# Designs tried in a protein design chat: VHH binders against Tryptophan synthase alpha chain (trpA). Part 7

Target 1, 293 residues: Tryptophan synthase alpha chain (trpA), of Haloarcula marismortui (q5v140)
Amino acid sequence: MGLERAFADEPAFVPYLAAGDPNYEASLEYVEALARGGADVIELGLPFSEPIAEGKTIQNAIVRSLEAGMTPDRFFQFVEDLDVDVPLVCMTYYNLIYQYGEGDSESRSDSENASGETASQGPRPFVEKAAAVGIEGLVVPDLPGEEAGPLRTACDEFDLDLVFIVAPTTKGDRLERMLEQVSGYVYVQARLGVTGAREDVDDATEDSLARLSDWDVPKAVGFGIKTGAHAERIVSAGADGIIVGSALVDIVAEGHENGDSTDAVADRLEAKARELKEGALRGAAERPQPERT

## First folded at step 12 (VHH)

Design c04 (from a05 with S56D H109Y)
Fold by ESMFold2, look of step 13:
Structure c04 (fold): chain B 293 residues (1-293), chain A 120 residues (1-120)
Amino acid sequence: as target 1 above (293 residues)
Amino acid sequence: EVQLVESGGGLVQAGGSLRLSCAASGSTFSDNHMGWYRQAPGKQRVVVAVITSGGDTKYSNSVKGRFTISRDNAKNTVYLQMNSLKPEDTAVYYCARTYYGDYFTLYDYWGQGTQVTVSS
């Protein structure tokens, strides 16, 4: 609902960082640097325990954040401590969202019966808290569209967008059910695989966008974007925006390994963000005009 | 349409073994990763073991040394050999087909689950 505004006038740049990587205070500065560099929406990863299913870059980022003390409650405080004016989106997995409601404070008036006892409310307590601290949307990679009803209901109640990920294997009834639940934007992962040629990436992006053309939701493409030139090609191929994560997480990881100051890493993040946003803008200027009949 | 079907669950005494299978239909294995997850009564689904497309494996701390994940791409099947089972291993076990996204795990398909019950 509200997040589509970020795509209205120009291509959106949507960076991701794992919140609290490498620690709480540095991470605040890094997210703020991305905003200064031109982010239109910022996705914040809420770290979860035992990230053994993640790729190495992200696994290490999550571990650094967890070892520095990040928790769901600290994540919400982190969001409140951020000094940015761009929309914030939380990326996490559904089991963490659901479990937050099982272990939340006993003194919650929203869930108490006449005797003051509390009960589980599913995803609603998480969504309520996210909205209260200023989160405007959720990305939940493990939630199928057909199971999204309770989360969609909570998001509608608290005015959060629910962003889904579409891959080449997301088709037919699965795709339709997912797009009936989506709001804000859709994350397009145009390829499955380890590498692709430049021409191959352009074709896969165009194919994915054509498949989604019947739905009027912004399409943001994310997978392996590292440079302004990558961003340019993706937007030139028709994307409404770009989503970039691992390239930025790598900057944080390298700075941490080298012992670089927070200011030096923040400057690199701001510069990379500017490079990516400028690339997206160049791509939009190159975009062919679709024929109207 | 891809479908994942788990089998091999059941009732077993503590200290016993089970072998779970997850067979994929509707598509051949490619660059995908596979994982086993479990959901105990009253708890949320958690990771048990993962195996990458290249065959590298990782295990949760609770099962390391007792469980072994493997895959047979020619049969579109992933396995979980569970040894030295304990009552706390009681759960519904799910398999998942996944891919790496840029900064997340893409959960492409989930299985419907198979019950494992370990009596003391």
Scores: ipSAE 0.722, ipTM 0.854, lowest interface PAE 1.0, mean pLDDT 87
Fold by OpenDDE, fold request of step 14:
Structure c04 (fold): chain B 293 residues (1-293), chain A 120 residues (1-120)
Amino acid sequence: as target 1 above (293 residues)
Amino acid sequence: EVQLVESGGGLVQAGGSLRLSCAASGSTFSDNHMGWYRQAPGKQRVVVAVITSGGDTKYSNSVKGRFTISRDNAKNTVYLQMNSLKPEDTAVYYCARTYYGDYFTLYDYWGQGTQVTVSS
C-alpha cells in the first residue's frame, strides 16, 4: 500500500526536516527522533543550490545542509542510513530530480544513439534511485500539474506516490489536473486568517478542505502549525493529517545556534512531535461521530 | 484564475540589455512574491531573481550585479532589467507568482515564457 496507509486509522502527522541539517549525523538522529515522537510520514528535504526564493528559516537550514556536504547521492545514502519504520517522502524541486541522471551519462559511453544529443532521461533516474533506497513518495513544489507527466510516469513505474500541493488559490482546471495525478496524499496549504483567531483557522481549514471534498485522497493540511493545540483545531476541522515543518526546523536551528548537543535537540524534536501527534489525535476525537443511522 | 504574461524578450547581442515584463491578472498581486526563472535549452527551470511582497530582492549568483528585479503593484507587473547579457543567458524566461509555504516556496502560477537569445 502507498502512503495512503498512513492515513487509514488515525490522523497522520507528517513532519518535515531538511536532510543533513545541520550535519549528516545529527540529522539522522533528528529524523529518528521524529519517528519516535509519532510521525506517520516523514518528509525529507533534499537541499538545492541557491535557495533564494525560500523563507529565511528554511533557507538557513538548506544552506547549513549544503555546507555540511549534502548532495543528491549523499541524500540517498542518508535515507539508507536512517533507522525508521516510517514511510519517507522526498521534498525537493524539479530541477534536481530532472538533472540527477545527467551526471551519470558521462560514464555510460556505450549507448551513443546515432544523433549525438544525449537525450535527457528526464526524472526517471532520480525516481528509480529514490525507490531503490526506500523513498515512497515525492513532493515537488515547483512542478505544475500540466508539466508533471514525465514525473508521474516515472513514479508509476517505480511505485512512488506523487504528492501535490494545493494552494488556497488553486482552482478550476489547474486543481483538477493536479488531483488527477496525485497519489498518496494531497498537501493542502491553508492561509491563516488575518486575525489568527481560532474561528478563522477553523473556517480557513474547512474552506480549503471543501474544495477537495469530491476527491478520494487523504488531505494533509499545512498551516504553519506550531503546537498541539493548533494541530487539534486543524484535525477537528476535518483534516486527515497535519504537515509541520518550520516549527521543527526552528528547533534544529535554535539548537545549532546555541551549540546544544545532538541529544538535547533530538529530545526536543521528539517532544514536539509527540505534542503535535497528540494534538492531531485530540482533534480527531472531537469530530462529530456520524450519527449511526 | 490568474494569468501571467511575459513580454520583452528577443534577440540581443552580447553586452546588450533587455527589459522583461510580466503582467499579472487579478487583485492579489501585492500580497504575493514574484520571481523570474529561466530554462536554457536542454535544461530545467532555475531561479533567476525573486522579489518579495515586501520588496526584498534576491538574485542567483550568475546574474548578480547584472540583473535587477522590480515590481509595480499599481500595474500588477514585475520587471527584469537584464544588463550585460551573455550568451549563457539565452533561455526562455518565465515569470512566477509565489508565496511562502511552511517550509517551501509554493509556485502558484507560471507564465508561458518569453524567449531571450543572446548572440555572441
Scores: ipSAE 0.688, ipTM 0.851, lowest interface PAE 0.7, mean pLDDT 91

## First folded at step 13 (VHH; from c03 with M34V N61R Y109H)

Design e05
Fold by OpenDDE, look of step 13:
Structure e05 (fold): chain B 293 residues (1-293), chain A 120 residues (1-120)
Amino acid sequence: as target 1 above (293 residues)
Amino acid sequence: EVQLVESGGGLVQAGGSLRLSCAASGFTFSDAHVGWYRQAPGKQRVVVAVITSGGSTKYSRSVKGRFTISRDNAKNTVYLQMNSLKPEDTAVYYCARTYYGDYFTLYDHWGQGTQVTVSS
């Protein structure tokens, strides 16, 4: 059963952490703490070498992870070392996915196929390994729907979901192309209302969800959610789940900066996860019950 | 419809300069972050430079000090000034609209790209 199962009974809480931040051992504890806190799906960031496009908080997390020695191979080991019963999703950029298989080609020296073009194996080697270690889905923020064919094919081969991110401005044919390829759930990026007012957030969420109303796929909303109250509002607006990253990454960052113990940071993460999940559940309870016609 | 159209690519000698342009349409350009990416032969697309809606810039290590990203909101255009070009800079250069997500950068639209070739 795909990631869709995480959305079947109640709104899903989907936390994000950078794998290996601030180090391998602590990061394992942090991910497990999120599971204990009520995560339904956990998104793990595989860091890449040049995170120049990310926000400062995420950049710092990625840098810490890399400095601590995180690599694709170590990432897969990290996944295997995790003691969680929650579905895991890998978030990374397409270049890492695509390049993963190129490193293995140096060992297969012998099959000189005549035309000298080392046929890039594409994303398949990464997806195969991801599946083998128990990853159930991928999020690739820099992969447009139009170019997702090879990855979608590989995901299908190894029964991984391919989660797409829908921007507030994604419409028309582009949206349709994404939604035709999405499996598991869709990441709905909501717009921050210009005023930050509650009404603006609610309206933005509703509008974003309305665009996807015709598609039978769970809609998980990410919008810089930081509190249970915010989670409640988003779910009450119709979201099938919430995605939270920065609030959790900040907890890790603060702990690292302050020199807090791994246990102390893990406790904070667990508590925050619980808060967010409970908020989501409250939001679901506030939804108008469809009039049993 | 959102459109990004790159231009300004070409053949240049090592040490030379090029200026790329990306013309944007179909969205509020002033509110968007924009990035330049490149894809070398046989390699994957990688970020080169990003400029935020507020005008903040970031560069990859490989191009820092040589390339400059800028934008003109009145013209709905982003530029990449490339100086001191090297053969290693040879690639198709792409412009992308970007959004900062909660913990990621979303690239939701790409142009068709413009070829830059730097000869030794």
Scores: ipSAE 0.473, ipTM 0.733, lowest interface PAE 1.1, mean pLDDT 88
Fold by ESMFold2, look of step 16:
Structure e05 (fold): chain B 293 residues (1-293), chain A 120 residues (1-120)
Amino acid sequence: as target 1 above (293 residues)
Amino acid sequence: EVQLVESGGGLVQAGGSLRLSCAASGFTFSDAHVGWYRQAPGKQRVVVAVITSGGSTKYSRSVKGRFTISRDNAKNTVYLQMNSLKPEDTAVYYCARTYYGDYFTLYDHWGQGTQVTVSS
C-alpha cells in the first residue's frame, strides 16, 4: 500500500515547500517543523533551472534555493538528511527527470541508438534514485497522460506512486487516461489560476468532487488554503485531504525577507501546520462516517 | 473545444529568420498564459519563451536576444519571431496554454507542434 495509506483513517494534510528555500539547512528545519505540526505527506519541490514559466511566488522560491546551491543531487541528499516519519513526494517537471538520466552536453556522442539519436535512459535513473533515498511518489505537472507511459513504467518498477492534477478543463478521454495511470492520490485543483481563500471556494470544491465521485482514488484538494477554517470547510465538503503551498511558502519568504531566525520561522510553520491539520480534523468530524463492522 | 494550432515552421539557413504563430480558439484567450517550448531530437520539451496574460515576457538563456514572443489578443494569436537562427535551434516547436497553480505551472493544453529545421 503506497501513499493512499496516508488517507485511510483521517483526512490528510499535505504541505508543500520548495526544497532548499532559502538554504539547505533552514529548509531541513522547515520541513521537519511541518511534520511536527501534523503533516501526513510532504510534497517537496525540486528546484529546476530557468523557472521562467512559474508565477512570482514559486519563481522567487526556486531562485532562492538555486542561489543557495540546490541541485538534483543535493536534493536527494536533502531527502536523506530529513528526519521525518511521513511519506515524501517530489514535485518537479518532466525535462528535469529526463535530463537526470541522460548524458546531454557532458556525454559522448557515440551513445546513440540505431536511428543516430542519443540513447537516453529516460526517467528510470531519476526514479531509481528517488526510490533509493525514500521518495514515495512524484507529481509532474507538465506530463500529459498520453505521454506518461515511460514514467509510469519506471514508477511501477520502483514502487513509486504517480500523482496527477485534475483541473476544471480535465474532461472526457483526457480525464479517463489520467485516472487510468494515477496512483496514491489525485491532486484536485478546483479552479484555474491562483485564488486566495475567498467566496465560492466551497462551490468549486463540491463541483470538482462530484466530477470524480465514481473513482475511489483519494482526492486531495489544493488551492488557496490559508486557515484551519478553510481546511475545515473543504474537508467537510468531502475532500479526503488538503494540499497547502502558498500559506507556507509565504511564511518562508517573509521570514527570509525580514531576517528572522530559522527557529522563529520553523515555529510559525509548525503552528500553521497544526492549525491546518486541526481544521481538517474538524471538517471530518462534520461528515457522516460509517461505523466499522 | 480548446485548440492551439502552430504554424510558420520550415527549413531555413543558419542566420536566417522565421516567425511562428499559435492560433488559439475555444477559450478566453486574454486570461491565459502562453508559452513556446521545443523538443530537439532525442530530448524532451524545454521552455523557449513565455508571455503572461498581462503581456509580461521571459526567455530561456539560449534564445534571449534572438527570439521575441508577442501576443495579439484581438486575433487570439501568440507569435515567436526567431532571428539569427542556429542549427541547435532545430526542433519541433509547441505552444502551450498554462495557468498558475498554487505553487506550480498547470499545463492545461499543448498544441500539435511545428517543425523548424536550421541547416548549416
Scores: ipSAE 0.684, ipTM 0.857, lowest interface PAE 1.4, mean pLDDT 87
Fold by ESMFold2, look of step 14:
Structure e05 (fold): chain B 293 residues (1-293), chain A 120 residues (1-120)
Amino acid sequence: as target 1 above (293 residues)
Amino acid sequence: EVQLVESGGGLVQAGGSLRLSCAASGFTFSDAHVGWYRQAPGKQRVVVAVITSGGSTKYSRSVKGRFTISRDNAKNTVYLQMNSLKPEDTAVYYCARTYYGDYFTLYDHWGQGTQVTVSS
């Protein structure tokens, strides 16, 4: 059923961490702590070079991971080394996906599709490897729907979901093309430019969910969620799940900066995950039940 | 409708200079982050330089010290001054509007691109 199953019976909690932040071994424990805390899906950032377009928190997380030796091949090994029972999703940018496995002319001639093409194979080698290690979906924030065909085709071949991000500026034909390509769940960024205002969050979330009501893909909301109370409000407003990244990345960053033990940071991550999941559950319990006939 | 229109590309000899412009319309320009990206034939787009809504700038390693990104909010325009050009700078240059997400950068609009060719 793919990633939709994580949203089937209760609201999903979907944490994100940059894989390998601050190093390979600690990061394994941190991801496992999120699973213990109640994660239903875990999004793993595959660090990419030159994250200069990212905000400071995420840029620093990517740099820490890269400096500790993370590479795409180590990321795939990281996924194999994880001991979690929940679905894993890879988040990265399309340049990395497309260029994976590109080599010199000799190496590229050994990799071809069924049509006999040589050298360039697009996103397929990445998707094949991701599937082989147990990744169930991809999030690719820079890939518009009109350019997603090759990736969608590869994901269909290997049974991976392709998750898209919908923002208030995603409208008309662009929104429709994106929703034709999406599977698993959709990331709803309900507002731009302002994060954390409580009343703003409720209205923007409801408006965004209303725009998507004709599509039955689960709608997971991700913006400025730091507490169980935030999660509760978002789910009570109609979200099928919550996505939380920067609040968890901050815990990792602070622990690293302070020299805290891996166990101490993992305990904080587990506790925060539990708080967020419990908040989502409270929000779902507050929604009106459909009237019965 | 959101539009980003690049201009200023062309043929230039190695060591020369070009100035690219990206004219924006259909949105509140001063709220957006803007980046320049480039795509060589057979490759995917890669970042060149970014400028935030507040004017902070960052550059890829390959262009730092040679390229300067700037913005003029009164004209709704972002610029890329390209000095000391090299043949490896040959590419189609794209302007992109971005916003920060919680753990990613959202790319919600790309321009059509302008060709830069640097000859030896």
Scores: ipSAE 0.664, ipTM 0.843, lowest interface PAE 1.5, mean pLDDT 86
Fold by OpenDDE, look of step 16:
Structure e05 (fold): chain B 293 residues (1-293), chain A 120 residues (1-120)
Amino acid sequence: as target 1 above (293 residues)
Amino acid sequence: EVQLVESGGGLVQAGGSLRLSCAASGFTFSDAHVGWYRQAPGKQRVVVAVITSGGSTKYSRSVKGRFTISRDNAKNTVYLQMNSLKPEDTAVYYCARTYYGDYFTLYDHWGQGTQVTVSS
């Protein structure tokens, strides 16, 4: 069953955490707390050694995770150790996905194809392992639609969804190429209005969603959502779901910095998750019901 | 139409320097973040450096301390000063407009790229 199911009945809450932040054991509890708090899909960040594309908050989380010893193999173990009934999505960079298969090729010395080029198995080994541990989808922020073919093929082979991110400026053929390959849901980034005013957020969300209106894929919006009120606004504007990262990662970071107990941080995450989910639900209730013609 | 045009690439010896330029048009440049990327033969395109509209900079580990990204808003241009070049820096370099999301950065509007070749 695809990740679309998470969006079928009500707006989906999609939290993000860096796996293994600030350590393996605490991170498990934090992810589970999000599930208890009402997460519909959980995005797990697999740390990459060069988190240049991440915001500062996420970047710091990735660094903490790496320092705590997170690796692709530990990430997969982490997924297996999770006790959640919520679909899991791996968020990582394409290079890491691609490189995962190259490490295994050293052990398979025997199939020297005649031309000496160790045929890179591409993304397939990573996707296979991800599927095996129960991951249901991938978010690969640095993968352009034009280059997504091999990953899409692998995802299809192992029944993983491939979530694409749509920038506010992604239009035309580029957007179409992405949307042709997307499954599960699409991450919709909207420009936060300069003023942060409600109207600006609403307009930006509406505009972003309007570009995707012709595509039958759930639209999950991420705009630096921090509160239930923000979630409500975004969903009321037509989003099928909300993606929240920094606000949750900040809770982890603050707890870590303050030396708070894992339980205390988990409780805060759960509470925040509930707030965000409830906000999303309120937003859905505010949508004008299509006049049953 | 948004356009980014890279220039300044070429052949250089190891230890040498190059300065790349990216000329931007079709959008309010001063409000945009811009990143440099590179793609080596047979490898994936990777981020090298990013500069925000506010002038904050980020670098990949591999180029930190050697490369400097800068911008001139009056000229709608982003630069990449590359010092102490290594053969491993050989790649096509691309400029892209960037957007910061909640937990990741998106890039779009790649130019044609400029070839940088560092000879040992």
Scores: ipSAE 0.044, ipTM 0.480, lowest interface PAE 3.1, mean pLDDT 86

## First folded at step 16 (VHH)

Design k05 (from c04 with L106I)
Fold by ESMFold2, look of step 17:
Structure k05 (fold): chain B 293 residues (1-293), chain A 120 residues (1-120)
Amino acid sequence: as target 1 above (293 residues)
Amino acid sequence: EVQLVESGGGLVQAGGSLRLSCAASGSTFSDNHMGWYRQAPGKQRVVVAVITSGGDTKYSNSVKGRFTISRDNAKNTVYLQMNSLKPEDTAVYYCARTYYGDYFTIYDYWGQGTQVTVSS
């Protein structure tokens, strides 16, 4: 049983941090603090160059990590250096995954396809390395479901889960095809308008969970959760877990900007993690009947 | 059904210019962010330029100063003006409609792509 085991008996708390933000050594302590606070799965962002499509908070986190020297190889070392007893998931963009396999390719004469082009190893070398260092799943936001076949094949070979994102526009045949390839859990994301003020998170969350109610894959909600009270409402509404990123990244950013010690920031992360996990547990306790036996 | 339709690609000599358009059919996009991405032969898609709903723009380092992204919300269209084209700009260019998620960008729709070929 892969990542779904984290959702088996209680709601899962799934924090995200950009690996290496603000630097390698502090980031190790921050991730470990989230585990102490009650994380059931930890999503680690593998920084990629030119994060210009991201919002400012996440772009700045990625830039801090890159400027402190994070690379894909250092990310894998970072995973090996972590002392946590929870599953780890890598979040990154597909170009980085694909390009990792091209780093040492010099056997063009033996790897040509029928068209005469050099055959690529595709995502397999990245997935193999991720499995070798103990990563149990991947989140790849920019990979359309129609193009996910090669990555799904590699993940199946090395027993990694491939976590897909369900947005408000993900429905009908598109949703069904995505669920054929998803494993571990589903990231449920409400769609906001350009200002974020046009839609309440609770309403969009209920709509998305209702659309997924016929599928048994764990549903983790990953937008707009910043407090234990919010986690409580989301889980009481039916979510199997909560995914929290920007609220934790903000704690790291604030500590770095203020010059706070690593220990002080780690304490704040642990406390926030505990608040969020306890909120999720309260939400589950409010259900009149457990949905699982 | 929302569709993004790119146009304006073609063959051009190095140093030349092209203007790409991406028209949204079936829906408006005033509240969404838009972006241009490209996929060179044998590679995967990479970001070229993005424009927020409010008009803020950002560019990859490889195109900054040469390319300009803009939008016309009345026409539901985003543009990419490409000047001083180089052979390394040869790629299929894709338009994307996006919005921010909590810690990553949601790619709501992709266009089918338009080929740009820059000869030297």
Scores: ipSAE 0.697, ipTM 0.864, lowest interface PAE 1.3, mean pLDDT 85
Fold by OpenDDE, look of step 16:
Structure k05 (fold): chain B 293 residues (1-293), chain A 120 residues (1-120)
Amino acid sequence: as target 1 above (293 residues)
Amino acid sequence: EVQLVESGGGLVQAGGSLRLSCAASGSTFSDNHMGWYRQAPGKQRVVVAVITSGGDTKYSNSVKGRFTISRDNAKNTVYLQMNSLKPEDTAVYYCARTYYGDYFTIYDYWGQGTQVTVSS
């Protein structure tokens, strides 16, 4: 069963953490705390070497993870070491996915195709390994729909979902191309209105969801959600789920900066997860029940 | 619809310089981050340099000290000054308009790319 199952009964809470932030052992506890807190799908960030395009909070998390020794191989071990009954999604950049297989080709000397070009195996080796360790989906932020073919093919081969991100500006043919390839759920990015007013948030969310209304895929909205009240608003606007990253990453960062114990940070993450999930559930209860015609 | 158009690519000898330009159409250029990316033959697209809406610049390790990203908001243009070019810099260079999501960068628009070839 694909990641869609996480959205079947109630709004899904999808937290994000950078794997291995601030270290391997603490990060395991943090992810598990999110699961205990009510996560329905957990996105695990596989750090990449040059997160220069990322915001400061995420950049710092990635740097901490890398400094702590996170690698693709350790990431897969990390996934195996997790004690959670929640579907896991890997979030990383396409270059890392693509390069993963190139390292193994040095050991397979024998298939020198005649033209000496080590035929890049593409994303397949990464996807295969991800599937083997129990990852059920991928989020690849820098992969345009137009170039997603090889990854989509690999995901299909190993029964992984490919989650696409729909930006507020993603429209028309571009949107269709993405949605044709999406499985599991779609990450819907909403923009806060200039005023930050509740109405603006609702309208933006509604507009974003309206663009996707014709597509039979769960819509998980990420919009800088920090509180249960935010979650409630987003779900009440029609979202099938909420995606939360920065608020959780910030908890990890603050704990690290303050020298808090792993347990203390984990407790905060669990509490925040509960708050967010409960908010999402409240939002669902506020939805007008379709009049049983 | 926003269009990004790269220019300034070409053939240059090692040690030479090029200046790439990316002209953005439409409004709200100043509110977005801009970046240069490159894709070498047989490799994937990677970030080279980013300039935030606030004017902060970041560079990949491979180009630090050699490349400079800048922007002119009045012209809706982002630039990449490339000095001390190396054969390893040979790639198609792409311009992108981006903004920060919750915990990842959103890539809004890409240019078509401009070829940069550095000959040894």
Scores: ipSAE 0.572, ipTM 0.788, lowest interface PAE 0.8, mean pLDDT 89

